VHH binders against q01730. Designs and how they scored, part 25

Target 1, 276 residues: q01730
Amino acid sequence: SKSLKKLVEESREKNQPEVDMSDRGISSMLDVNGLFSLAHITQLVLSHNKLTTVPPNVAELKNLEVLNFFNNQIEELPTQISSLQKLKHLNLGMNRLNTLPRGFGSSRLLEVLELTYNNLNEHSLPGNFFYLTTLRALYLSDNDFEILPPDIGKLTKLQILSLRDNDLISLPKEIGELTQLKELHIQGNRLTVLPPELGNLDLTGQKQVFKAENNPWVTPIADQFQLGVSHVFEYIRSETYKYLYGRHMQANPEPPKKNNDKSKKISRKPLAAKNK
Short names: E, the ipSAE of ESMFold2; O, the ipSAE of OpenDDE; V2, 0.75 times the mean of E and O plus 0.25 times the DockQ between their complexes.

## First folded at step 11 (VHH; framework vhh_8pnl_2)

Design v5 (at its last look DockQ between E and O 0.56; V2 from the best seeds 0.00; counts 0 for: pae E 4.3 > 2)
Fold by OpenDDE, look of step 11:
Structure v5 (fold): chain B 276 residues (1-276), chain A 123 residues (1-123)
Amino acid sequence: as target 1 above (276 residues)
Amino acid sequence: QGQLVESGGGLVQPGGSLRLSCADAGDTFDLYAMAWYRQAPGKERELVARITYGGRTNYADSVKGRFTISRDNAKSTLYLQMNSLKPEDTAMYYCAATLRWEYDLRPSEYDYWGQGTRVTVSA
């Protein structure tokens, strides 16, 4: 494999728009000499490294359209990441994020946001997160969300929403406002009921994906799942269900217990102290 | 993402050309990086070509200059134009899709796979 130096040099000399530095044992982006001088690049892949942070210098890469940090150890993002105005695809999957930076929602062109396998919850999102109205795909799987904020409904261009293996106790009714939604993944949560407004969506077709297994569904919903997704949607659209749902919500039932010991997640293990 | 379906395979003479297609039934085709893989009998599956987000391409050395990967997002279709075919190109060709944009992905790291289309180059 080419040295990092050579990759940087080649990109500069040949005006190569894509730089792939995956699996290079990189601990800091600052250690990659000349990386931030590559203002012409549109794609930077730094997956499978040992990054613990992203420096504010990332903002110097003004033409980035694709930025991939998959499978690192990133605990913090700089606010400057939102200054990347051409960014369309941001992959932060399999990191150690417990919060997103202030102003993160300022990205104007972001279409795909991959946040799978982090330590995020509803409090981790900045106040303007749901200003990312250009998002088409949002992946929040394997995080610590107990509540999906109702502002999710503001992401009207969403086609893919993945919430798999969180701690969700409910879905907001505003999910029904996602009229472009083609895929919804909510399996592996603590959901007992579905908001009737979900029935406003068409997720039952051959081109659609609705995954909802491994939830403690109430019996009436569970019975419909046994028959198929189409039956679930038919049922939640019914007046009977709406009535029952209302009653259920009024009763304010205790949420199901968390069954998954997420303490064993790699993202939660202390980073080995650099032996100074 | 919907099912990937490959087509266009067949029998061709050495030096001939084929064009493979991979149709995505989903509406999110443009959100994925795409690749062609091939597997010859008794050999491991190997990368042939990849097209990244934005339409940039990468090729295996063995096919560089002969094969061209392209995509039509409007048609949700991936293509592989194969020119100057050789007997060594004989394989089952698979279409793959991923939301990962790395160049060096293992086959197991792709999110979606087609069933494959057979290409046979024989005199």
Scores: ipSAE 0.326, ipTM 0.686, lowest interface PAE 2.2, mean pLDDT 92
Fold by ESMFold2, look of step 11:
Structure v5 (fold): chain B 276 residues (1-276), chain A 123 residues (1-123)
Amino acid sequence: as target 1 above (276 residues)
Amino acid sequence: QGQLVESGGGLVQPGGSLRLSCADAGDTFDLYAMAWYRQAPGKERELVARITYGGRTNYADSVKGRFTISRDNAKSTLYLQMNSLKPEDTAMYYCAATLRWEYDLRPSEYDYWGQGTRVTVSA
C-alpha cells in the first residue's frame, strides 16, 4: 500500500533493483514523478494499470532486464523499446497492440516475449522481428495470425512456442527447424493438416508438451489424436502421410470457417467505448 | 494435464513443520516465475508465496515469517518450507507457473497448475 512517490524514493534511497507499480491506476508513466531517473533498476512491473502508450523515456531505464506491461490498454509502443539492450523478459500480454514498432527485433538479449491477447497478425511483425534469435519463449496466443511466417525457423533457441487461439490455417515447414522446442501450443486454430517436417521434432516425451485440440483436423490425423499424441507423430513421419499431405496441399482446399466471435474481446473494443 | 507435480503434504500438529515440493517435468523451469496457492474448504484459492526468475520472493501477510519459498533450477523444483503451522493453514496447496509475475496475479492468469497436495493441521 506504498504510494508511487514512496516506491520511487525507496528504490533510489536503498538502490532497490526491482520496482513493482502494479494495480495503481496509472494512466501515463510520465505522471510517476522520478520514475525515469531510476537508471539502476533491472525490473519494472506496471501490470494491471491503464496505460495506453509507452513514452520514449522508457529507454532511460537502461539496465532493465524485465519489463512487464501485462493487462494495460497499450495501443502503440515507441521505437525506443528496442534500445533496452539488457532486456531479457518483455511482457505485453493483454493489451491492444495491432503492430510492433519498426526496429523491434534489435533487442540483443531478449529471451521471453509475451504478446498473448492482443490484435496482432502476421502483418503486424516488423521486418527484423525474426532477428530476435535469443528468444527461448514466444507467446502469440489469442491474436489474429492466419499464417506463421517461415522465418520462424530462424528462432533456433525457442523452447516454447504458443500459438493457441489464433486463426492459423497452416504451419510452415520451417517449424521443423526448431530443434530445441519443448512446448508447442497450437490449440484453437483452423488447422487441418500438419507439415511432415513437424515430425523432425520430439514433442511426445515426458519433458515435452504438444497441445493441438480444437482444430478441424482431417480424418486421418483426427483418428491418430484419438489414439494419442505419439501416434500422431509416428503417422506424420510416415511415407503414407507425406503423400496425403502433398495431395492436400495440391488440392488447395478452402480454409475452414472461423468459428470464434472475437468482437467482444476487450482488445478489440475502442478505448472510447471501453471508457463509457 | 499439467506438468507440475506437488508432494510433501500430510497431517501435522499445530506448531509443526512441513516441506512441500513441486517438480516440473519439463526442461523450461528457469523460464517461469513460480507460486504457491492454497484453497481451504469453502474458500477461494489464495496466494501463499511467489518467487521470481531471479529468486526474489513475496509472501501473503498471513504466512510471512513462517513460510519460506525457494527454488532449485538445477533440479527443476519449487519448495515451500512451512514452519509454525496453524489450523488455519489447512488447505489444498497448489503450485503454479507463469511468465507474468506480479504479486496480485489472479489464478486465471497462470499458465500452468499442479493437481495439489493436501496439508492438514489438526486442531
Scores: ipSAE 0.197, ipTM 0.589, lowest interface PAE 4.3, mean pLDDT 87
ESMFold2 (binder alone), look of step 11: mean pLDDT 80; pTM 0.814

Design v6 (at its last look DockQ between E and O 0.66; V2 from the best seeds 0.00; counts 0 for: pae E 4.1 > 2)
Fold by ESMFold2, look of step 11:
Structure v6 (fold): chain B 276 residues (1-276), chain A 123 residues (1-123)
Amino acid sequence: as target 1 above (276 residues)
Amino acid sequence: QGQLVESGGGLVQPGGSLRLSCADAGDTFDLYVMAWYRQAPGKERELVARITYGGRTNYADSVKGRFTISRDNAKSTLYLQMNSLKPEDTAMYYCAATLYTEWDLRPSEYDYWGQGTRVTVSA
């Protein structure tokens, strides 16, 4: 492990496109002298640091394709993050985000968006979020979503969607429009029924993953899960289930009680001025 | 991914070679950062080599120059060519996959693991 100064200097002198500054105790990107002068870099890793914000200067790193902020304390992003027009992978997992900046959906090339372990919900998403139509993987696990917006159906290139450990009370029928989907992770929510349109997807083969454990499924669905995922899909495609689902949705039942107290989750705790 | 399956392990003399393969049954292989880890008896699991979706590789110091990691996205297969094998290379070898970081090396950063293939290098 080289010092931060050596990493910046070597990248500049040798025109190295990839810079890894993970686990360096960095509290501000502005404290890393010369970082924003590295306009040539395509990959920047700042995982496992102590960042609380990202300065607008990030836009100066115009050639970034991979930007990794995993496991920091970031509470907000600058609107300039969307000006990184070559960005393909953005990792913001294990942070303290409760919103995304307006215009966030303006990225033209974003393929992988990791937002696991934040404080996001459906109101956190800017109006153009679902314009991210190049996304192939969207990780929203361990957030506070109660609703997955119908606009999810616009993300037609999506191959992985992870919504594990949210507070989802339903899935929209538009989930069935995600015809390229290979992995769907919905375990640990408040789901009682599945939309029949999910049956349009091929999630039961050797090349697919469907994880739906730890939901308060109605008995007919719970019974199929005990037999296996293929039985669930056979059932939700049936006319019997389509009729049951239609009646369930018309009844608009009270959602199941929330699972766990999230007040102790690390992303919910106030930032300290310093560690005592 | 639904399944990562390693193969190609076995018994070999010091100085010998093996090629490990890791087949991914899923269709999302090209979305992952892939790695080989190993665990010797009584030891903690350690990184051997890592390869990004763009082909950039990283190696543990102990194997650098002797091992080569590669991937074939069309066949959804990860490889580890192991040359100049030593008794200390004896371990269970695992393939692993993640999307949490391009450059993170910690084992907890990997979402999916195979069941392993044993490599024994007899002194």
Scores: ipSAE 0.200, ipTM 0.594, lowest interface PAE 4.1, mean pLDDT 86
Fold by OpenDDE, look of step 11:
Structure v6 (fold): chain B 276 residues (1-276), chain A 123 residues (1-123)
Amino acid sequence: as target 1 above (276 residues)
Amino acid sequence: QGQLVESGGGLVQPGGSLRLSCADAGDTFDLYVMAWYRQAPGKERELVARITYGGRTNYADSVKGRFTISRDNAKSTLYLQMNSLKPEDTAMYYCAATLYTEWDLRPSEYDYWGQGTRVTVSA
């Protein structure tokens, strides 16, 4: 494999728009000499490294359209990441994020946001997160969300929403405002009911995906799942269900217990102290 | 992402050409990096070609200059034009999709796979 130095040099000399530095044992982006001088690049892949932080210098890469940090140890993102105005795809999957930086929602062109396998919850999102109105795909699987904020409905261009293996106790009614949604993944949560407004969406077709297994559904919903997704949607559209849902919500039932010990997640294990 | 279905495989003579297609049944085709893999009998599955969101391409050294990967987002279809085919190109060819942009992904790291189409190059 080419040295990191050579990759940087080649990119510069040949004006190569894509730089792939995956699986290079990189602990800091600052250790990659000349990386931030590559203002011409549109794609940077740093997946499968040992990054713990992203320096603010990332903002110098002004032409980035694709940025991939998959499978690192990133605990914090700089606010400057939102300054990447051409960024369309950001992959932060399999890291150690417990919060997103302030102003993260300022990205104007972001279409795909991968946040799978982190330590995020509803409090981790900045106030302007849902200003990412260009998002087409949002992956929040394997995080610690108990509540999906109602502002999710503001992401009107969403086609894929993945919430798999969180701790969700409910879905907001505003999910029904996602009229372009083609895929909804909510399996592996603590959901007992579905908001009737979900019925406003068409997720039952051959080109759509609705995954909702491994939730403690109330019996009436569970029965419909046994028959198929189409029956579920038919049922939640019914007046009978709307009535039952209302009553259920008024009763304010205790949420189901968390079943998964997420303490064993790699993202929660202490980072080996750098032997100074 | 929907089901991926490959087509276009068959028997061809050395030096011949084939065009493979991979149809995506979903509506999110343009959100994925697409790739062609191949697996010869008794060998490991190997990456042949990759095409990114914006249409940038990478090729294995063994097929560089002979194969061309392309995509039609409007048709949700991935293509592999194979020219100057060699017996060594004989394999099952698979279409794969991923959100990951790295070149050296393991097959297990891809999100979606087709069932494959067989290409046989023989005199």
Scores: ipSAE 0.042, ipTM 0.570, lowest interface PAE 3.2, mean pLDDT 91
ESMFold2 (binder alone), look of step 11: mean pLDDT 80; pTM 0.812

## First folded at step 13 (VHH; framework vhh_8pnl_2)

Design w1 (at its last look DockQ between E and O 0.30; V2 from the best seeds 0.00; counts 0 for: pae O 11.3 > 2)
Fold by ESMFold2, look of step 13:
Structure w1 (fold): chain B 276 residues (1-276), chain A 123 residues (1-123)
Amino acid sequence: as target 1 above (276 residues)
Amino acid sequence: QGQLVESGGGLVQPGGSLRLSCADAGDTFDLYAMAWYRQAPGKERELVARIYYEGRTNYADSVKGRFTISRDNAKSTLYLQMNSLKPEDTAMYYCAATLYTEWDLRPSEYDYWGQGTRVTVSA
């Protein structure tokens, strides 16, 4: 109900640490006068706007702990995003990202990274991405990943990993190194087998979540899912399954066909021509 | 089978108050966005209030000023303080959680639901 100018003025005058500018039709953060002068703020919400980029000026907001760009049209992030030294929660869900900037993994305190519903794949991740060793939750759902890089095993503090609705054809054995994992969501992929090392994790208890539906599981695994998730984990720990998995990987069968059409998702639709 | 358990419902007179609780047994409560929904007989399930992981709240117009959503991450518990109750508030109340922290979600898009607690406001 308040104008953007009033929101900025009130934050400055009352030293309010949290600023919510969601759903205001903002096309550029540079159009919000005085925004970058608010060095005191710890939370900035810009969800449901029309942002296409994020200016380097974001680094002036040095005390940010929460930065929310959900549901914009962002195609690029400045390298300066990683200079936000206090950032703990970054929401970039429902945008148009196909890459992350160099140096993105330099954030020292990041706990939650939301990247759901973008155009990312395994090649979109910068070389230091897996230095984000403070992550507790990583949301990569509704992207275009076909593999999960083995370096995922470096993120040893992960409690939630969501890979729902990608194009994954395999999971790396290093998934078994995520000993703090409580929730793994891999539904809606092209997975036929699970690495036996996943059996190192306890994802079947009442405090854990494992969701894997809508995958073309080989019959022995599909049969175990019908009995229950605990039976799946007991099976993949078995020597029988380890042999099956080894044969499957050695055969390197043609991956199942993609059976979902992502061409119509909003993140794939063209933006208007550049201003001249 | 669910991780969320509601409590605190009951019968109350118009103008009265109730406090609903929703306990999460899991270890990741502080990572969820949470909401209360309600469903009266013969009606669609409707949003009552939601709270984001960073503490922002939203309320349905019908409950603004009367209901307060809050969370205690140390106790892994979501609350709904319901004041100035009306017969129209009679419904089964459900807590819900989602991994995605900023969605305008339909009920079918929430990841976790409780079984509900009944609130009856006598006419």
Scores: ipSAE 0.484, ipTM 0.752, lowest interface PAE 2.0, mean pLDDT 88
Fold by OpenDDE, look of step 13:
Structure w1 (fold): chain B 276 residues (1-276), chain A 123 residues (1-123)
Amino acid sequence: as target 1 above (276 residues)
Amino acid sequence: QGQLVESGGGLVQPGGSLRLSCADAGDTFDLYAMAWYRQAPGKERELVARIYYEGRTNYADSVKGRFTISRDNAKSTLYLQMNSLKPEDTAMYYCAATLYTEWDLRPSEYDYWGQGTRVTVSA
């Protein structure tokens, strides 16, 4: 494999827009000499490294459209990441994020946001997160969300929403406002009921995906799942269900207990002590 | 909605080469990942190669070193260069696209599919 130096030099000399530095054992972006001088690049892949942070210098890469930090150890993002005005794809999957930076929702063109396998919850999102109205795909799987904020309905261009393996106890009714949604992944949560407004969406076709297994569904919903997804949606659209749902919500039932030990998640394992 | 159209299939001798194309007539090309799948008679559809928006690629072990997946963003076209073809490579080849980012996607999880192009490797 080419040295990092050579990759930087080649990109500069040949005006190559794509730089792939995946699986190079990089612990700091600042250690890659000349990286931030590559203002012409539109794609940067730093997946499968040992990054613990992203420096504010990332803003110097002003033409980035794709930024991939998949499978690192990133605990903190700089606010400057939102200054990347051309950024369309941001992959932060399999990291150690417990919060997103202030103003993160200021990205103007972001379409795909991958946040799978982090330590995020509803309090981790900045106040302007749901200003990301250009988002087409939002991946929040394997995090610690107990509540999905109702502002999710503001992301009207969403086609894919993945919330698998969180701690969700409910879905907001505003999910029914996502009229372009093609895929919804909610398996592996603590959901007992579905909001009737979900029935406004068409997630039962051949091109659609609705995954909802491994939830403690109430018996009436569970019975429909045995018959198929189409039956679930038919049921939640019914007046009978709306009535039952209302009653259920009025009773304010206690949420199911968290049964999953998430302590074994990679994102929660202690970082190897920096050998001083 | 993206319309994927495959082309380039045909009859080729063992050891020969073929280049498949998948043209996107819609907005599918801006999706996060594209892939080539193939299905031989009597067999399940299997992943051949995948390319992500950032250019990362994955290959099935059976085609690694022989096949190359690439994309031309300007032409909105996906390619599969197939070298050193074997009779076992005989199949219907399909182009697929998705916004989904997971690395272990099932075929059913792809959002868009082409109609396929047939590749036959025979002496």
Scores: ipSAE 0.000, ipTM 0.309, lowest interface PAE 11.3, mean pLDDT 90
ESMFold2 (binder alone), look of step 13: mean pLDDT 79; pTM 0.811

Design w2 (at its last look DockQ between E and O 0.07; V2 from the best seeds 0.00; counts 0 for: pae O 10.4 > 2, unsure alone 63.6 < 65, placed apart)
Fold by ESMFold2, look of step 13:
Structure w2 (fold): chain B 276 residues (1-276), chain A 123 residues (1-123)
Amino acid sequence: as target 1 above (276 residues)
Amino acid sequence: QGQLVESGGGLVQPGGSLRLSCADAGDTFDLYAMAWYRQAPGKERELVARIYYEGRTNYADSVKGRFTISRDNAKSTLYLQMNSLKPEDTAMYYCAATLYKEWDLRPSEYDYWGQGTRVTVSA
């Protein structure tokens, strides 16, 4: 109902900390007059727009705690995004990112990072990505990861890790270092075995979630899944499984064939339809 | 995400009010989008209201202006204030939660559900 000009004016005049500009057809943040003068705001929502870039001027919004770019066409981020030192929640889901900028891991307070439905893989992560040690939730679903770097183990405050619908062929043993993890989502990958170190975690209780369906599990693991997730964890902790896993890794078998057509993936299409 | 436990349901006369609560003792409550759904006998489960991580809310047209969704992250509790109740509001009310995201939160996309609390608005 209100124009973008009115929203900016009201925030400035009334010192309103939260600004919602979702679903306004915005193609460039630079076209929103006065936006970057709102140094007081702690929350900016720009979801469901037509953004293809984010200007370096985003760093002028120094008090942001929540920044939401969900459902745009963003292809790259400025290095200045890491200057937002109060940022706790960054939503970049449903965009066209194939890389994150150098220095991205410099944010000291980031708790939630949403990157679902992009074009990211393990080479897309900058060298300091795993310095984001304050992360409690990392959403990497519907990307193109084939491996998860061992440095994932440095994110020791993670409570939620979602890797749904990637192309993962393995999980690193360092996943067992995520002792605060409550939810792990690995369904829809190319996984055949689990690292025994996953057994160090308690993901089978009433307050935990482990989703692992739609993977080409080797028969011994698949049989345990049919009995229940607790049986899977009992099995991967066993000496029998540790031996099997060691032999599997030494054999270095060909990964299962991909059977997904990624050309239809939403992050590779023009964003013609809005999400509500 | 521990158990979602609803409370506050009951029998009320038309025009009355109830406040529903949904408690979660888990340490990840603030990471979820939350919603209230309802299901009348013989009908499909339908959205009543939802609240996103940043506090934005959406309401079904049938309850807009009468119901208010809110959350208290410090107490890990979701609320639904229900005013001006009508017989059509009679249903089992469910609390729901899902991963932090901006998608249309259809019932199939909610990962966690409570067991429900019954609201009956007498004729």
Scores: ipSAE 0.437, ipTM 0.724, lowest interface PAE 2.2, mean pLDDT 87
Fold by OpenDDE, look of step 13:
Structure w2 (fold): chain B 276 residues (1-276), chain A 123 residues (1-123)
Amino acid sequence: as target 1 above (276 residues)
Amino acid sequence: QGQLVESGGGLVQPGGSLRLSCADAGDTFDLYAMAWYRQAPGKERELVARIYYEGRTNYADSVKGRFTISRDNAKSTLYLQMNSLKPEDTAMYYCAATLYKEWDLRPSEYDYWGQGTRVTVSA
């Protein structure tokens, strides 16, 4: 494999817009000499490295459209990441994020945000997160969300929403405002009921994906799942269900217990002590 | 992004072992999930094993305990270790991958497929 130096040089000399530095054992972006001088690049892949942070210098890569940090150890993002005004795809999957920086929602063109397998919850999101109205895909699977904020409904361009293997105890009714949603993944949560407003969406077609297994559904919903997704949606659209849902919610039932020990998540494992 | 290329198939006797490989020629092994599927003559394609990017695995009941799916990020390669092979394991084995999808997908929902490698288990 080419040295990092050579990759940087080649990109500069040949004006290559894409730089792939995946699986290079990189622990710091600052250690890659000349990286931040590559202002012309539109794609940077740093997946499968050992990054623990992203330096503010990332803002110098002002033309980035795709930024991939998949499978690192990133615990902190700089606020400057939101200054990348051309950024469309940001992959932060499989890291150690417990919070997003202030102003993260200031990205103007972000379409795909991958945050799968981090340590995020509803309190981890900045106040302007849901200003990301250009988002088409939001992946929040394998995090620690108990509540999905109702502001999710503001992301009206969402086509894919993945919330698999969180700790969700409910879905907000505003999910029904996501009229362009094609995929909804809510497997492996603590959901007992679905908001009737979900029935406003078309997630039953051949091109749509609705996955909701491994939730403690109430019996009436569970029965419909046995018959198929189409039956589920038909049911939740019914007046009968709306009535039952209302009653259920009025009863304010205790949320199901968390059954999964997430302490074993790799994102929570201690980082190998820097051999000082 | 990448092209998946399977290898490692062949003829093996019952009780034997094979190791299948699926290489991503695109050197972009940033995949959300990968899977092995197989299709026997006259049968539908079926899931054999899946691996999520965090390492979580799922196996068909028919291969559980005998097959192991794994991935090497450094080599951008997916593996299927098949032990204690049976005649009923005879099939074309396919590698599938998805970049930005839920890991539990239908076959038609995977983004990338290999061309397959044939496994024949016969005395």
Scores: ipSAE 0.007, ipTM 0.309, lowest interface PAE 10.4, mean pLDDT 89
ESMFold2 (binder alone), look of step 13: mean pLDDT 79; pTM 0.804

